# VHH binders against Acetyl-coenzyme A thioesterase (ACOT12), part 2

Target 1, 210 residues: Acetyl-coenzyme A thioesterase (ACOT12), of Homo sapiens (Human) (q8wyk0r340to549)
Amino acid sequence: CIHWDISKQASLSDSNVEALKKLAAKRGWEVTSTVEKIKIYTLEEHDVLSVWVEKHVGSPAHLAYRLLSDFTKRPLWDPHFVSCEVIDWVSEDDQLYHITCPILNDDKPKDLVVLVSRRKPLKDGNTYTVAVKSVILPSVPPSPQYIRSEIICAGFLIHAIDSNSCIVSYFNHMSASILPYFAGNLGGWSKSIEETAASCIQFLENPPDD

## First folded at step 1 (VHH)

Design e08 (framework vhh_enristomig)
Fold by ESMFold2-Fast, scan of step 1:
Structure e08 (fold): chain B 210 residues (1-210), chain A 119 residues (1-119)
Amino acid sequence: as target 1 above (210 residues)
Amino acid sequence: EVQLLESGGGEVQPGGSLRLSCAASGFTFSDYYISWYRQAPGKQREWVSTISSGGSTNYAESVKGRFTISRDNAKNTLYLQMSSLRAEDTAVYYCAKTRIYKTGPYDYWGQGTLVTVKP
């Protein structure tokens, strides 16, 4: 987990983005599921599981980027999020969020403090980036009512195909301890991911009035 | 090399209990998810239970509430406590060092221990 340090703000935000791009560029991804053109890949490295979910979406890339980079809208389509509140806008493209999750198999719900770093395509590029990583922020300490959880590296890469469509790829580099209730239950775990992805696609193709 | 050795199987009457053990060597036991599988004669191998490196557990619906998986990292040993045994639980039980998301040909398997529930 990154300790938030204002003296290194720009380098920490850039490192967040580069970590996601490095994860996406890894070799060894294995196709685990393909349902309704939603492709799920996994990469297993000892006790760490990485997930890559990909789908062609009938939505302009710039609109998908705007919707997915606004985490205050995350609970509208992702049942794993109860609330997402902005703690601070550290720049136009970098925000700190406090996230709460529903009660699962634990007595206490989980919460997260994350840095979200968003980037538009470079000159000759067509890929938008939304990178997420947990940070330690003294002004938002762990609470007795929540289990403070960690995102090691996660986010979206949104690749423009044409003016009306894009490919949305979601990545998450997770410690095995984050998914203990789905270990050994491949069908249930992949179905949960598939349902969340389907909800996301429906949200992107039928966006709320804004 | 990775080795897994199951023990504790035997013959038991319906409603009885047995405790299976799996002794592991050749890898850092505490760092891995470890699973129990079983295979009845003429059937495919089926997943029974998994325990994470952190101690979280998951069970197949057919054994939930009757079986308890546990681990002792100091002894590099995995356990399966079985209660309220049924004829349908008759199988060879296998310990597996498994992948978090997948189980399959690249997993390491033990030689198995036979459990027979006689009506």
Scores: ipSAE 0.000, ipTM 0.138, lowest interface PAE 16.4, mean pLDDT 79

Design e09 (framework vhh_enristomig)
Fold by ESMFold2-Fast, scan of step 1:
Structure e09 (fold): chain B 210 residues (1-210), chain A 119 residues (1-119)
Amino acid sequence: as target 1 above (210 residues)
Amino acid sequence: EVQLLESGGGEVQPGGSLRLSCAASGFTFSDYYISWYRQAPGKQREWVSTISSGGSTNYAESVKGRFTISRDNAKNTLYLQMSSLRAEDTAVYYCARGYTVTYRDSDYWGQGTLVTVKP
């Protein structure tokens, strides 16, 4: 039943967060681009590419955390998301979302079902975490209109610097099958990521009055 | 290149059991969701079960409690243990990389393995 599936997701919530922290701690990241102090790193593991994007942002860490952890607002700044709808709550800080992506390269659009796990700093720490991973949910099975895709590990680490600024780091470790859809092609992936990062920063520094 | 090869199908009586295997190569098996789908004659392919990279499992309602999906990352192999088989389970079973209904790439769909449950 749904309760059984929710229990499984709850047991994965801490694993989701720890997986993101482990990804961030890996060595072998290579600087790919630096545009207007937005640093982009990549890590290649066989047929999987991981991306790390980092920028110092003129926004309090707690506000950036609130804005970035609300995936219903993701389409406002991220052109790779068409819709983000809440399926269910696992806990106050863990939610299940259904995400749809735009049509790229004349292929079927992608969709995803993800668990988003958010954590505030603990024990006088100063890092907020928003971790995302694909999950299997029988109530939202694959459909013929979409190619069900997966995020192996992705999310944000937001490090408070002072009361008005933070460092936002975005990580994404996903299957090779969805990288071309996000970037349109591998020759353009870095520019697509740069533009998405710039949009995110603008959103965080100039949030809407909703 | 990416390859998925199913095996283990055959004929069985109602109430019987079979174990299907899917051998994977050409990619980092442990990083991917891997799924089982099936297709009965004259019907479209239907999702049966998926196992995540982290080991989380889910099943179609029609097979829940009767089928068990598992993986062995050291052997790059996916399994489907089927029990309490019914005539309605008769189909060609396909292993697919990821959690998808696309039929575009042959490396997402092997040739399948036939399971026949005789009344």
Scores: ipSAE 0.000, ipTM 0.176, lowest interface PAE 16.6, mean pLDDT 77

Design e10 (framework vhh_enristomig)
Fold by ESMFold2-Fast, scan of step 1:
Structure e10 (fold): chain B 210 residues (1-210), chain A 118 residues (1-118)
Amino acid sequence: as target 1 above (210 residues)
Amino acid sequence: EVQLLESGGGEVQPGGSLRLSCAASGFTFSDYYISWYRQAPGKQREWVSTISSGGSTNYAESVKGRFTISRDNAKNTLYLQMSSLRAEDTAVYYCAAWGEYLTPFDYWGQGTLVTVKP
């Protein structure tokens, strides 16, 4: 997690996008599960675990990008989000959000302050990017009501296949401290990811009216 | 601000025991899953043990039956009781706080050195 500094906003936003692209370009991903054509890959590197979830979606890439980059709509399909509120617009394509999460097993609810950076394909390209990372923002400090949580590097890459379909890939970079818990509850973790992915796909293929 | 501070390391003979502590501050300790990791010279970090917010424990095969993880929520402290120590247990031991599956957060302490002299 980085401290947000307005004098560095363009550099921080570009670094967010580049970090996600670098994560996605890594080699050595291993298939962990395939359910209903939703593929889940993992990558273990020293103290780091990364996850990649991929599915072919019957929705135009530009529409999926629009829907997935609007985090105010995230709670409509992602059960891990209760609220997503824009704190500030850094630019047309970069926003700061405050996110709250539900209570998990009677644990204290979590919140996050994140930078969301969205990018359209380069000339002649066909991949949209939505990158997310936690930032430290003094105007939204940790609160006793919530456990302030951190996203190190996560987001979506959306690859246009044709005018009516795309491949949506979700990435998340995590610490290896989670690995032993996965060993004891891997089935539950995979089920949660699969259900969230399925909900996302249904949302993208049946979007709400504007 | 989240901070973790390990202590209790030192030199011991094979077969000896040590108790490591990790003092936590800046978060609601009782709500977090907390783990012990170790790193031997020239090796990558290795997971040792985890304790959940509810007190459920899990251990690496190499330490099962010899190490016991526990927590004291009133003192915001994590413990690792190590017994029957072996030369291969020589490492810097770290504690880390862990979040949820889809929004994980991981804070590391500075570590405490354990040396088992053969």
Scores: ipSAE 0.000, ipTM 0.134, lowest interface PAE 14.2, mean pLDDT 78

Design e11 (framework vhh_enristomig)
Fold by ESMFold2-Fast, scan of step 1:
Structure e11 (fold): chain B 210 residues (1-210), chain A 119 residues (1-119)
Amino acid sequence: as target 1 above (210 residues)
Amino acid sequence: EVQLLESGGGEVQPGGSLRLSCAASGFTVSSNYISWYRQAPGKQREWVSTIYSGGSTNYAESVKGRFTISRDNAKNTLYLQMSSLRAEDTAVYYCARDFWSGYYEPDYWGQGTLVTVKP
């Protein structure tokens, strides 16, 4: 996790996007599950597990990009998010968010401080990028009420197929120790991912009115 | 804390010109995407124009060549210069702090200023 440094904000934001693109370009992804055309891939490297979830969505790519890059709307479809509040607008395409998560097993709820970086397709390109990573902000320190959590590298790549549809891919580079996957709970873990993906698809195909 | 206040609306003849202003407070115009939207009676709000943080501009097809969006960073104010006005341009015009031209829902709206093009 990197300390947020205002003097390096442009390079940190670009590094966020670059890290997600590099994750997506890795070789060795294995299909773990396919349910209702939602594909789940995993990539295991030492003690690290990466997850890739992919689905064809009946929504224009630019709309999916707009909706998925606005983390204030994340709680509308993702049950793992209670609140998402903008801390600062670093630029028009880069924002710092404070996120809170639900209480689990009577433990303290988790919170996160993240940098969200969004990018439109390059000239003649067709892929939108929304990259997320945790940062350390001295102005938003860990508090006794929450367990400060970390996103190492995560986000969305959205590939335009036609004017009314796109492929949405979600990536998350996480430690194997935080997933029940290695404990033999792949079915429960995959079901949670599938349910969250289904909720996301419903949100993208039935977006909020004006 | 963020506020947007439009002014400059009024009545104008077809073919005429009008300049709208939007005074921003609580944030810096030059660091944000700022857009103009309009809403005709009984219709949904439609996007008109955006100026990006870097100064680049974009326009809806219906207003290209007739409207010009600009800003004055020292005054923290946005402008919409409208020319060759048509009856179809009659609407309440809103300025908004936006995210990506036409794709994000604006997070802050002004109160609007009425433009009436009288035949």
Scores: ipSAE 0.000, ipTM 0.100, lowest interface PAE 17.6, mean pLDDT 79

Design e12 (framework vhh_enristomig)
Fold by ESMFold2-Fast, scan of step 1:
Structure e12 (fold): chain B 210 residues (1-210), chain A 120 residues (1-120)
Amino acid sequence: as target 1 above (210 residues)
Amino acid sequence: EVQLLESGGGEVQPGGSLRLSCAASGFTVSSNYISWYRQAPGKQREWVSTIYSGGSTNYAESVKGRFTISRDNAKNTLYLQMSSLRAEDTAVYYCARDYYDSSGYLFDYWGQGTLVTVKP
């Protein structure tokens, strides 16, 4: 008989959050554009591209955190997402989602199974965290209708400034399979990111009533 | 703390039926996905069935049409109704709330398991 002892509980959901913080702390980010005070940085590591997008937002940090951690609302502002459905409420601050993406270039649409981990500021801190990474669930196997894709590390760091404003920073350490959802060249890809960021800011400053 | 306790295993002849139970504490079965896995002697663990937080279900091809997963929210208990049992179904059965990242599994809650033996 085999028994699993869960009493020690590995902090693996915390590893999602720590991976995002580690990504954000990397050196070598290069400014790509600054349009309407939206700052875009990129980091190339061999064949992998990471993106950092930052903007001051006229929204309380706690509200931005609530809205950005609810991925069922992601399709309202992000054209790269078609659907985001909760598979499981792992804990009050960790959820599993099934995500579908638009069809691009007559390929099959992509799907993702991700863990979203949200954390309020630590004692003496003012930063909220929303971290995302792909997970494997045997119960949600790849299907022939979709190309199963991977998010290595992505998410939001939200820094409270005052009661009405915050700085929202988005990070994404992309896999090659996600790149087809951006414009066909680096300039066009940068514009796609700018437009998505502008949409996000508009959503956060004018949130839905329900 | 999450605890899972499986029961209901035993010896049965081919073609027979058994109902396995998994009593959960420390989380609510009505709002959470829960899976059944099994491990036969000398083999790797195999996923058997899942019930999702919304109530939909999924099954491994080897058990589809023969096994039924269900839950009783009032008793906070998960069930696996097994029918038309075969020698190949002989295994220790576990209930689990688990998932994996690309580097291995990320989160894993397993019970003690319950042995099912199908003997002619």
Scores: ipSAE 0.034, ipTM 0.507, lowest interface PAE 6.3, mean pLDDT 80

Design e13 (from e11 with D98E F99G W100I S101L G102T Y103G E105Y P106F; framework vhh_enristomig)
Fold by ESMFold2-Fast, scan of step 1:
Structure e13 (fold): chain B 210 residues (1-210), chain A 119 residues (1-119)
Amino acid sequence: as target 1 above (210 residues)
Amino acid sequence: EVQLLESGGGEVQPGGSLRLSCAASGFTVSSNYISWYRQAPGKQREWVSTIYSGGSTNYAESVKGRFTISRDNAKNTLYLQMSSLRAEDTAVYYCAREGILTGYYFDYWGQGTLVTVKP
């Protein structure tokens, strides 16, 4: 988890995006599940588990990018998020969010402070990027109501296919300690991921009026 | 050289108001995260309020609705407007610019300004 420094914001945001791209480019991904054309891959390195979820979606890439990069809308489709509130608009493409998660097994609910960095395709490219990582912000300290959690590296790569469709890839480089949170709540790790992905696809293909 | 100079402290009765100022040099307040902290005698320094580069603000639960953080970009100065002051608000108030060091949080602090709320 990186201490946030506004004097280095451009470098930190670019590092966030590069970390996600490097994660996506890793080799050794293993197919774990393929249900309803939703592909789930895992990569295990030491005590860290990474997940990659991919699906062809009937939604324009630019729209999927806008919807997925707006974390205030994340609770509408992701049951693992209760609230997502903007702390600061660091730049047009970089935002700090405070996120709260649901209670699991009578434990304190978790919260997160994250940097979301979004990038449009470079010239001759067709891939949008939404990168997420936890930051330490002394002005948003841990509270007694929540267990402050960490996202090491996560996000979306959205690849345009045609005017009405794209491929959405989600990546998350998580510690083993986060897995019981998701698996226990929904009756299984793979089932939790499959249901969340299906909900995301439904949201992207049938976006709310706003 | 980065410098932060606090002023505006003093004695006030419960329910009173004070306006603290923090004059910054060596950087621009509109491009940085600037916070107010306070330290009461014998206690640890606690965070009070922050204004972020984009202009959004955050407050400690104990001061919400009573304190307002603001900045004047032309004067390169941060303010803390304090109202409905209580005895427990008695502390030395510090202005800080947030930053990082590898493995550590680093900030620039001022000398502080004393606020005493006496009955």
Scores: ipSAE 0.000, ipTM 0.337, lowest interface PAE 12.9, mean pLDDT 81

Design e14 (framework vhh_enristomig)
Fold by ESMFold2-Fast, scan of step 1:
Formats: C-alpha cells, sequence, structure tokens
Structure e14 (fold): chain B 210 residues (1-210), chain A 120 residues (1-120)
C-alpha cells in the first residue's frame, strides 16, 4: 500500500496505470472457467492469486469506459460494493474513493481507500484503462467500525472492436483480506466472479438512464 | 521455444482465394489474442484481423466480408481464409501474438511471414 503524497500525485497515478498494464502483460495465465462466453483465467505467484476475466460486450468501448470508471455507480452492479464515495478529484482522470463492503460472517464490514486512474487510448491505440489500487491517506484513517482492506492492483482494460462492441478485461492481483467476499473457497470464488461479471455485462449492455 | 510459423502463400489471380495457416508452438492459441498483419512492397506493416481468446473476431475495413480468421484448437493453428483477392492484397502476411493492444502493432511474437501475390 503506498502512502498518498500530494506532491507526487501525477507520478503515483501514472504508476497505478503502469502497474495494471504490467499485470495484464504477465505470462502463465491458466483458463479456470468458461461460462456464457465469460472466460476466467488465474495466475499464481508467490502465494498470491491474480484473476483475469474477459468478455465481448455489445456496448461501445467509450461508453463502457465511462460507466466502469465511475466508481459511484459500482454498487449498482457489483454486490461486493455497498458504497463508493469520492474523497477528492486529484485531476479530471484521477480520483480518490472511499469504498465500503458488505458484512460477512459476523465480521465488521470492510472499507477501502483507493486511487482510481483512468486513461483513454493514445494515437492509433484502441484500449481504455481504468486502474485502481489502495493508498494510505492520513485524512481518512482506519476507523473502529471497519476493517481497512487493500487492493494491491486491479482494474479494467477495454478494447474497442467496432463502434458498437468491445472486449472488457478485468484484472485483480488481490490481497487475502478480500477473499472472504468470494465465498472462501475456489469453487465458490469462481462462481462469485462469474456472477459479478454477468451483472457487469448486463449493466453495460443495458445502462441506467442518465 | 515460443514461435509462430506461417504457410499457404502463393500466386493467385484477382478474384481468387487462398488459405493461410499459422502454426503455434510453445503456447496455446485459444488463450491468446492472435492477429494477422501484412506488409506490401514499400509500405508499412498493416493490421488485417484479430481473433480473441474467447473466439470473437475483428477485421480491417479493407478486408471485411472477404477474409475470415479462424483457429483449430486441437491443431494449435490459426487460419486466414482470403477470398475475392485484389492486386492491393499483394503482401507478405505475418501472424503475431497480441497481448492486449489490438491494432496498435505491439506484439511479443512474430512469424517469419508468407508471401501472397495477386496478379493476372
Amino acid sequence: as target 1 above (210 residues)
Amino acid sequence: EVQLLESGGGEVQPGGSLRLSCAASGFTVSSNYISWYRQAPGKQREWVSTIYSGGSTNYAESVKGRFTISRDNAKNTLYLQMSSLRAEDTAVYYCARDWLLYGSGEMDVWGQGTLVTVKP
């Protein structure tokens, strides 16, 4: 987890994006599940599990990008998020969010403080990026009501296919503290990811009114 | 060793058809984004078509409706079926493994290429 430093905000935001791109470029991904054309891949390294979820979506890439980069709308389709509130706009493309998660197994609910960095394709590129990682922000310290959790590296890569469709890829190099939200075992974890991906696709192909 | 090897090029008359093959070794085509590129004499390399790990396909505007990309997972081989060939399709055709930058030209594995000549 990186301490947030306002004097380095541009560098920290760019490193967030580069970390996601680096994760996506790794080799050794194994197909774990394919259901309803949603492909799930996993990568194990140093006892940490990374997940990659991929689906062709009938939605323009730029619209999927706008919807997925707005984390205030995340709870509309992702059952692992109860609330997402903007703490600060550090730039037009980089925001700090406070996220709360559901209560599971009589535990305290979890919360997160994250940096979300979004980038449009450059030049001849066709890939949009939405990168997210936890940061330590002194103005939003841990509270006794929540278990402060960590996202090491996660996000979306959205690849334009044509004017009406795209491929959405979700990556997460996750902390063990998030695993209870995926039913605590690989079978239930995979099913939870599949259901969340299906909800995301339905949301992107049938977006709510403005 | 990770590699791609093209075959199937040759001479064909305008309006004719050819099927190119690309044999992959050291990795699985069904788990990767694989593209066809071409380079005409004296021109820069141009993206032609991509097949994504899920099986979806995309094509350059100039070849839509004439070319079909496909794969045979059992043979670990990629194909490009070309029909209604034009003189402008004359080029060396390459298969390449994309990571995630469709049409951007960022590839980590390239084949050696196979020449397609369309002439009367």
Scores: ipSAE 0.000, ipTM 0.220, lowest interface PAE 12.9, mean pLDDT 80

Design f01 (framework vhh_6fv0_2)
Fold by ESMFold2-Fast, scan of step 1:
Structure f01 (fold): chain B 210 residues (1-210), chain A 120 residues (1-120)
Amino acid sequence: as target 1 above (210 residues)
Amino acid sequence: QVQLQESGGGLVQPGGSLRLSCAASGFTFSSYAMYWVRQAPEKGLEWVSTISGSGGSTYYKDSVKGRFTVSRDNAKNTLYLQMNSLKPEDAAQYYCAKDLYWGSYEGDYRGQGTQVTVSS
């Protein structure tokens, strides 16, 4: 986990983006499921699973980027998020969020403190990036009401195809503490991911009014 | 390049046991998750089990939980499926797979299969 330091903000934000690009470029991804054109891949490293979800979406890449980079809207389509509140706007393209998750069984709910870094395509490129990584903020310490969880590396790569469509790819490499909530069985895990992806697609293709 | 060869199928009575094996070659076996899928006569392909590259994580179809155990020996590039308490509904051609496509299990990363028959 990265300790947040204002004096190193640009370097830490750029490192967040590069970590996501490095995850996406890893070799060894295996297709686990393809349902209704939604492809789910997995990658195992030292007993930790990473997931990659991909689909062609009937939405302009720049709009998908805008909607997916605004984590305050995440609970509208993702049932795994209860609240996403901005802690600080460290720049136009980098935000710190506090996230809360649903209560499951007899456990305390989980919370997260993350850095979200968004980037538009390079000069001749067609890929938008939204990178997410847990950070340590002394101003938002762990509390007894929540189990503080960690996102090692996650985010979206959005590839423009034409003026009305794009390919949205979601990547997630989580700590072992979060994996059990997804890993009960492959069918249940894939079904949950498929349903969340389908909800995301409907949200992107039918965005709320400004 | 990728080659998968299943073995260990046969005829067994209800309640019996079989152990399936899959010999893998042409790739770095320990770096990839592996899958068991099956196809019953006049039915579609269905996923049965997954095992992570290290063997640390295993997943099962609900109807086989507690009866089937997937395992692997990375030193021998071999995948196993131990099947206990076999039921008539488990009768199928069983395939070892490197990649799993939901609704499509086309050729390149699937072996030719081994037949499991359960009858009295």
Scores: ipSAE 0.000, ipTM 0.126, lowest interface PAE 15.8, mean pLDDT 77

Design f02 (from f01 with K98R D99G L100W W102L G103D S104E Y105S E106Y G107F; framework vhh_6fv0_2)
Fold by ESMFold2-Fast, scan of step 1:
Structure f02 (fold): chain B 210 residues (1-210), chain A 120 residues (1-120)
Amino acid sequence: as target 1 above (210 residues)
Amino acid sequence: QVQLQESGGGLVQPGGSLRLSCAASGFTFSSYAMYWVRQAPEKGLEWVSTISGSGGSTYYKDSVKGRFTVSRDNAKNTLYLQMNSLKPEDAAQYYCARGWYLDESYFDYRGQGTQVTVSS
């Protein structure tokens, strides 16, 4: 019953990773903000916004990768996530998640169904990849309680610097419909991203022991 | 050990051109964004340009846009800065850096620099 979904998702996993790499390689990024050594860039293409957030982190790259690739931990540091539940394991490196977002101004909350694809560095490389993309699963249809939303392309590139530090880059190529779910519009959106990035860094440098 | 070595600086007249190079070793060059930063006499360190690991994304300080071009040759582990239409205000010690930002605590590594003098 689930086999065809698994086959379909397997065909998307490499495309998910390549899409993130392509987004990171685009030209035209503009510096939007620099707060506490967290740099935010934006790229505007028609009515779609992309963001790139970058920071040096005092955490080994492999640990940052482990923490950031586990989306069940996302609500611990990202206030835009209420829940992240695993739907299925496509492989050891690819998972399907159902995500719910908070209610803003008495609007219906949003939900998402995403494929998360994780890749360790290639031979002689030092970059970890965590790619995220919305998918359609017949087994998890839209619900009247939520507005089903879409992530076009998002994720993390984590570059090892030494045994105790790394560079974390977050990218998100999102539709304009996502903007209302940041605090305010453009004026408050940057603040929301800055606060989320700061929370992420704090989480990576001071993770719960579990 | 990570090493960065700049070259190509010198004296030029206003409106002249220079090409700076940075030879990198001791790390996987293509996996890192690289930076050009400069320090003018009596001034602090200024970010000039950034290039992504693949070379696909480039960023510039507003005052150098259209005049400077950053590029890299990952097969040769070399970073470049082509500087055209040089102005007296561009005179500075130019550094190749690996890291995030021009906050010195976030440059993992910085070269020894190459001096650019613009004199009329």
Scores: ipSAE 0.000, ipTM 0.117, lowest interface PAE 16.9, mean pLDDT 76

Design f03 (from f01 with D99E L100Y Y101F W102L S104T E106D G107R; framework vhh_6fv0_2)
Fold by ESMFold2-Fast, scan of step 1:
Structure f03 (fold): chain B 210 residues (1-210), chain A 120 residues (1-120)
Amino acid sequence: as target 1 above (210 residues)
Amino acid sequence: QVQLQESGGGLVQPGGSLRLSCAASGFTFSSYAMYWVRQAPEKGLEWVSTISGSGGSTYYKDSVKGRFTVSRDNAKNTLYLQMNSLKPEDAAQYYCAKEYFLGTYDRDYRGQGTQVTVSS
């Protein structure tokens, strides 16, 4: 986790985007699941697991980008998010969020402080980027009511196909502790990912009214 | 306040056995999958084993399958790792860990660890 520093905001935000692009460019991804044309890939690097989820969706890329980059709307389709509140607008394309997660059983809920960095395609590009990572922010310290958690590297790459469709790819660099579930051996976690992906696709193809 | 305390490490000869324990407190133990991870000197953390909250499902790193067995006693809030046929490459600091949220890394939910040394 990076300590947030306002004087370095541009380089920290660009590093966030670059880390996601580097993750997406790795070789060795293996297909773990293909259900309803939703493809799930995994990449095992010793004790670290990365997950890549991809689907062709019937939505313009620019619209998918607007919807997926607005984390205040994340709880509408992602059951892993209870609330997403903007802490600060660092720039037009970079925001600090406080996220709360569901209570599992009778334990304390988890929370996260993340930097979300969004980028439109450059002049000759066709890919939108939404990158997420946890940051340490002294003004939002860990609280007794929550267990502070970490996203190492996650986000979306959205590739325009034509004026009415795009490919949405979600990446997440995860801890080794969930490796057996995603290797296709057990199915519980991959089922959760499949259901979350299906919910996301439905949200993108049937967006809420403005 | 989640607390995890490992014990049971020591020095063994190649081919020997050790049983590690992890005493857990501060959460509803039976509701969470638990994990064993290890770290050799100047190396990163390496996942070793996972056990479901009920104990009904267990998973292992390929190199330890058939040699290690993870188990738990939910009445005692204790996690175990039985290590048989130990090899020099198993020498490491062993930690137990808790994970709650898919894709979210709980780095602070590790105990102090217990050292395993395999001779020769």
Scores: ipSAE 0.000, ipTM 0.166, lowest interface PAE 13.3, mean pLDDT 79

Design f04 (framework vhh_6fv0_2)
Fold by ESMFold2-Fast, scan of step 1:
Structure f04 (fold): chain B 210 residues (1-210), chain A 119 residues (1-119)
Amino acid sequence: as target 1 above (210 residues)
Amino acid sequence: QVQLQESGGGLVQPGGSLRLSCAASGFTFSSYWMYWVRQAPEKGLEWVSTINSGGGSTYYKDSVKGRFTVSRDNAKNTLYLQMNSLKPEDAAQYYCARDIYRGLYEDYRGQGTQVTVSS
């Protein structure tokens, strides 16, 4: 986890995006599940598990990007998030968020402070990027009410297929502490991810009006 | 455009109390996290307290925990810092900030309010 430093803002934000792209480019992903056209891949590397979830969605890529990059809307479809609040707008495309997660097994709830970096496709490209990683902010330190957790590298790649559809890919490089649904066995874990993915797809295909 | 006006500072004896206020205008106050920062003579800028947009989550510098309470009134666009059991080391110019990172490295949106602790 890196200490936030405004003097290095552009470098830190670009590094966030590049880390997600490097994760997505790794070789050795194995199909773990395919249910209702939702594909789940895993990559196991010496005690670290990465997950990749992919689905063709009947929503324009630019709209999926707007919805998925707005983490204040994350709790509307993802039951693993209770609240997501913008701490600060670092730039038009980079935000600092405070996230809280639900209580599991009567343990303290978890919270996170993350940098979310969003990027539109380069000219002649078709892929939107939303990259997420934990940062250390002295102004939002750990508190007794929460267990401060860490996202090492996670995010979305959204690839435009046509004007009305896209492929949404979610990646997460897990460090054993953040996602409650990974506490169980593999069968329960996969089912939880499938249900969350299905909820996300319904949200993207039937977005609420503001 | 963005305006922040601090008030409520003054001279107080060790162990005394002061309540600082920050009147905000020119933006949707209820949508922003807000911060109190201070600068003492011979020292750099120091973060003191954070409050989220709704007022339900607060954070404090270790040395002020249990003595300072941050709060906000979104209907009045006002941020508060209640300071109890003041110590000589709390003497500083206090600023409220909407954007803590720019405020610490760029400019202040308010002129600040001076807190002096003297016997």
Scores: ipSAE 0.062, ipTM 0.602, lowest interface PAE 6.9, mean pLDDT 83

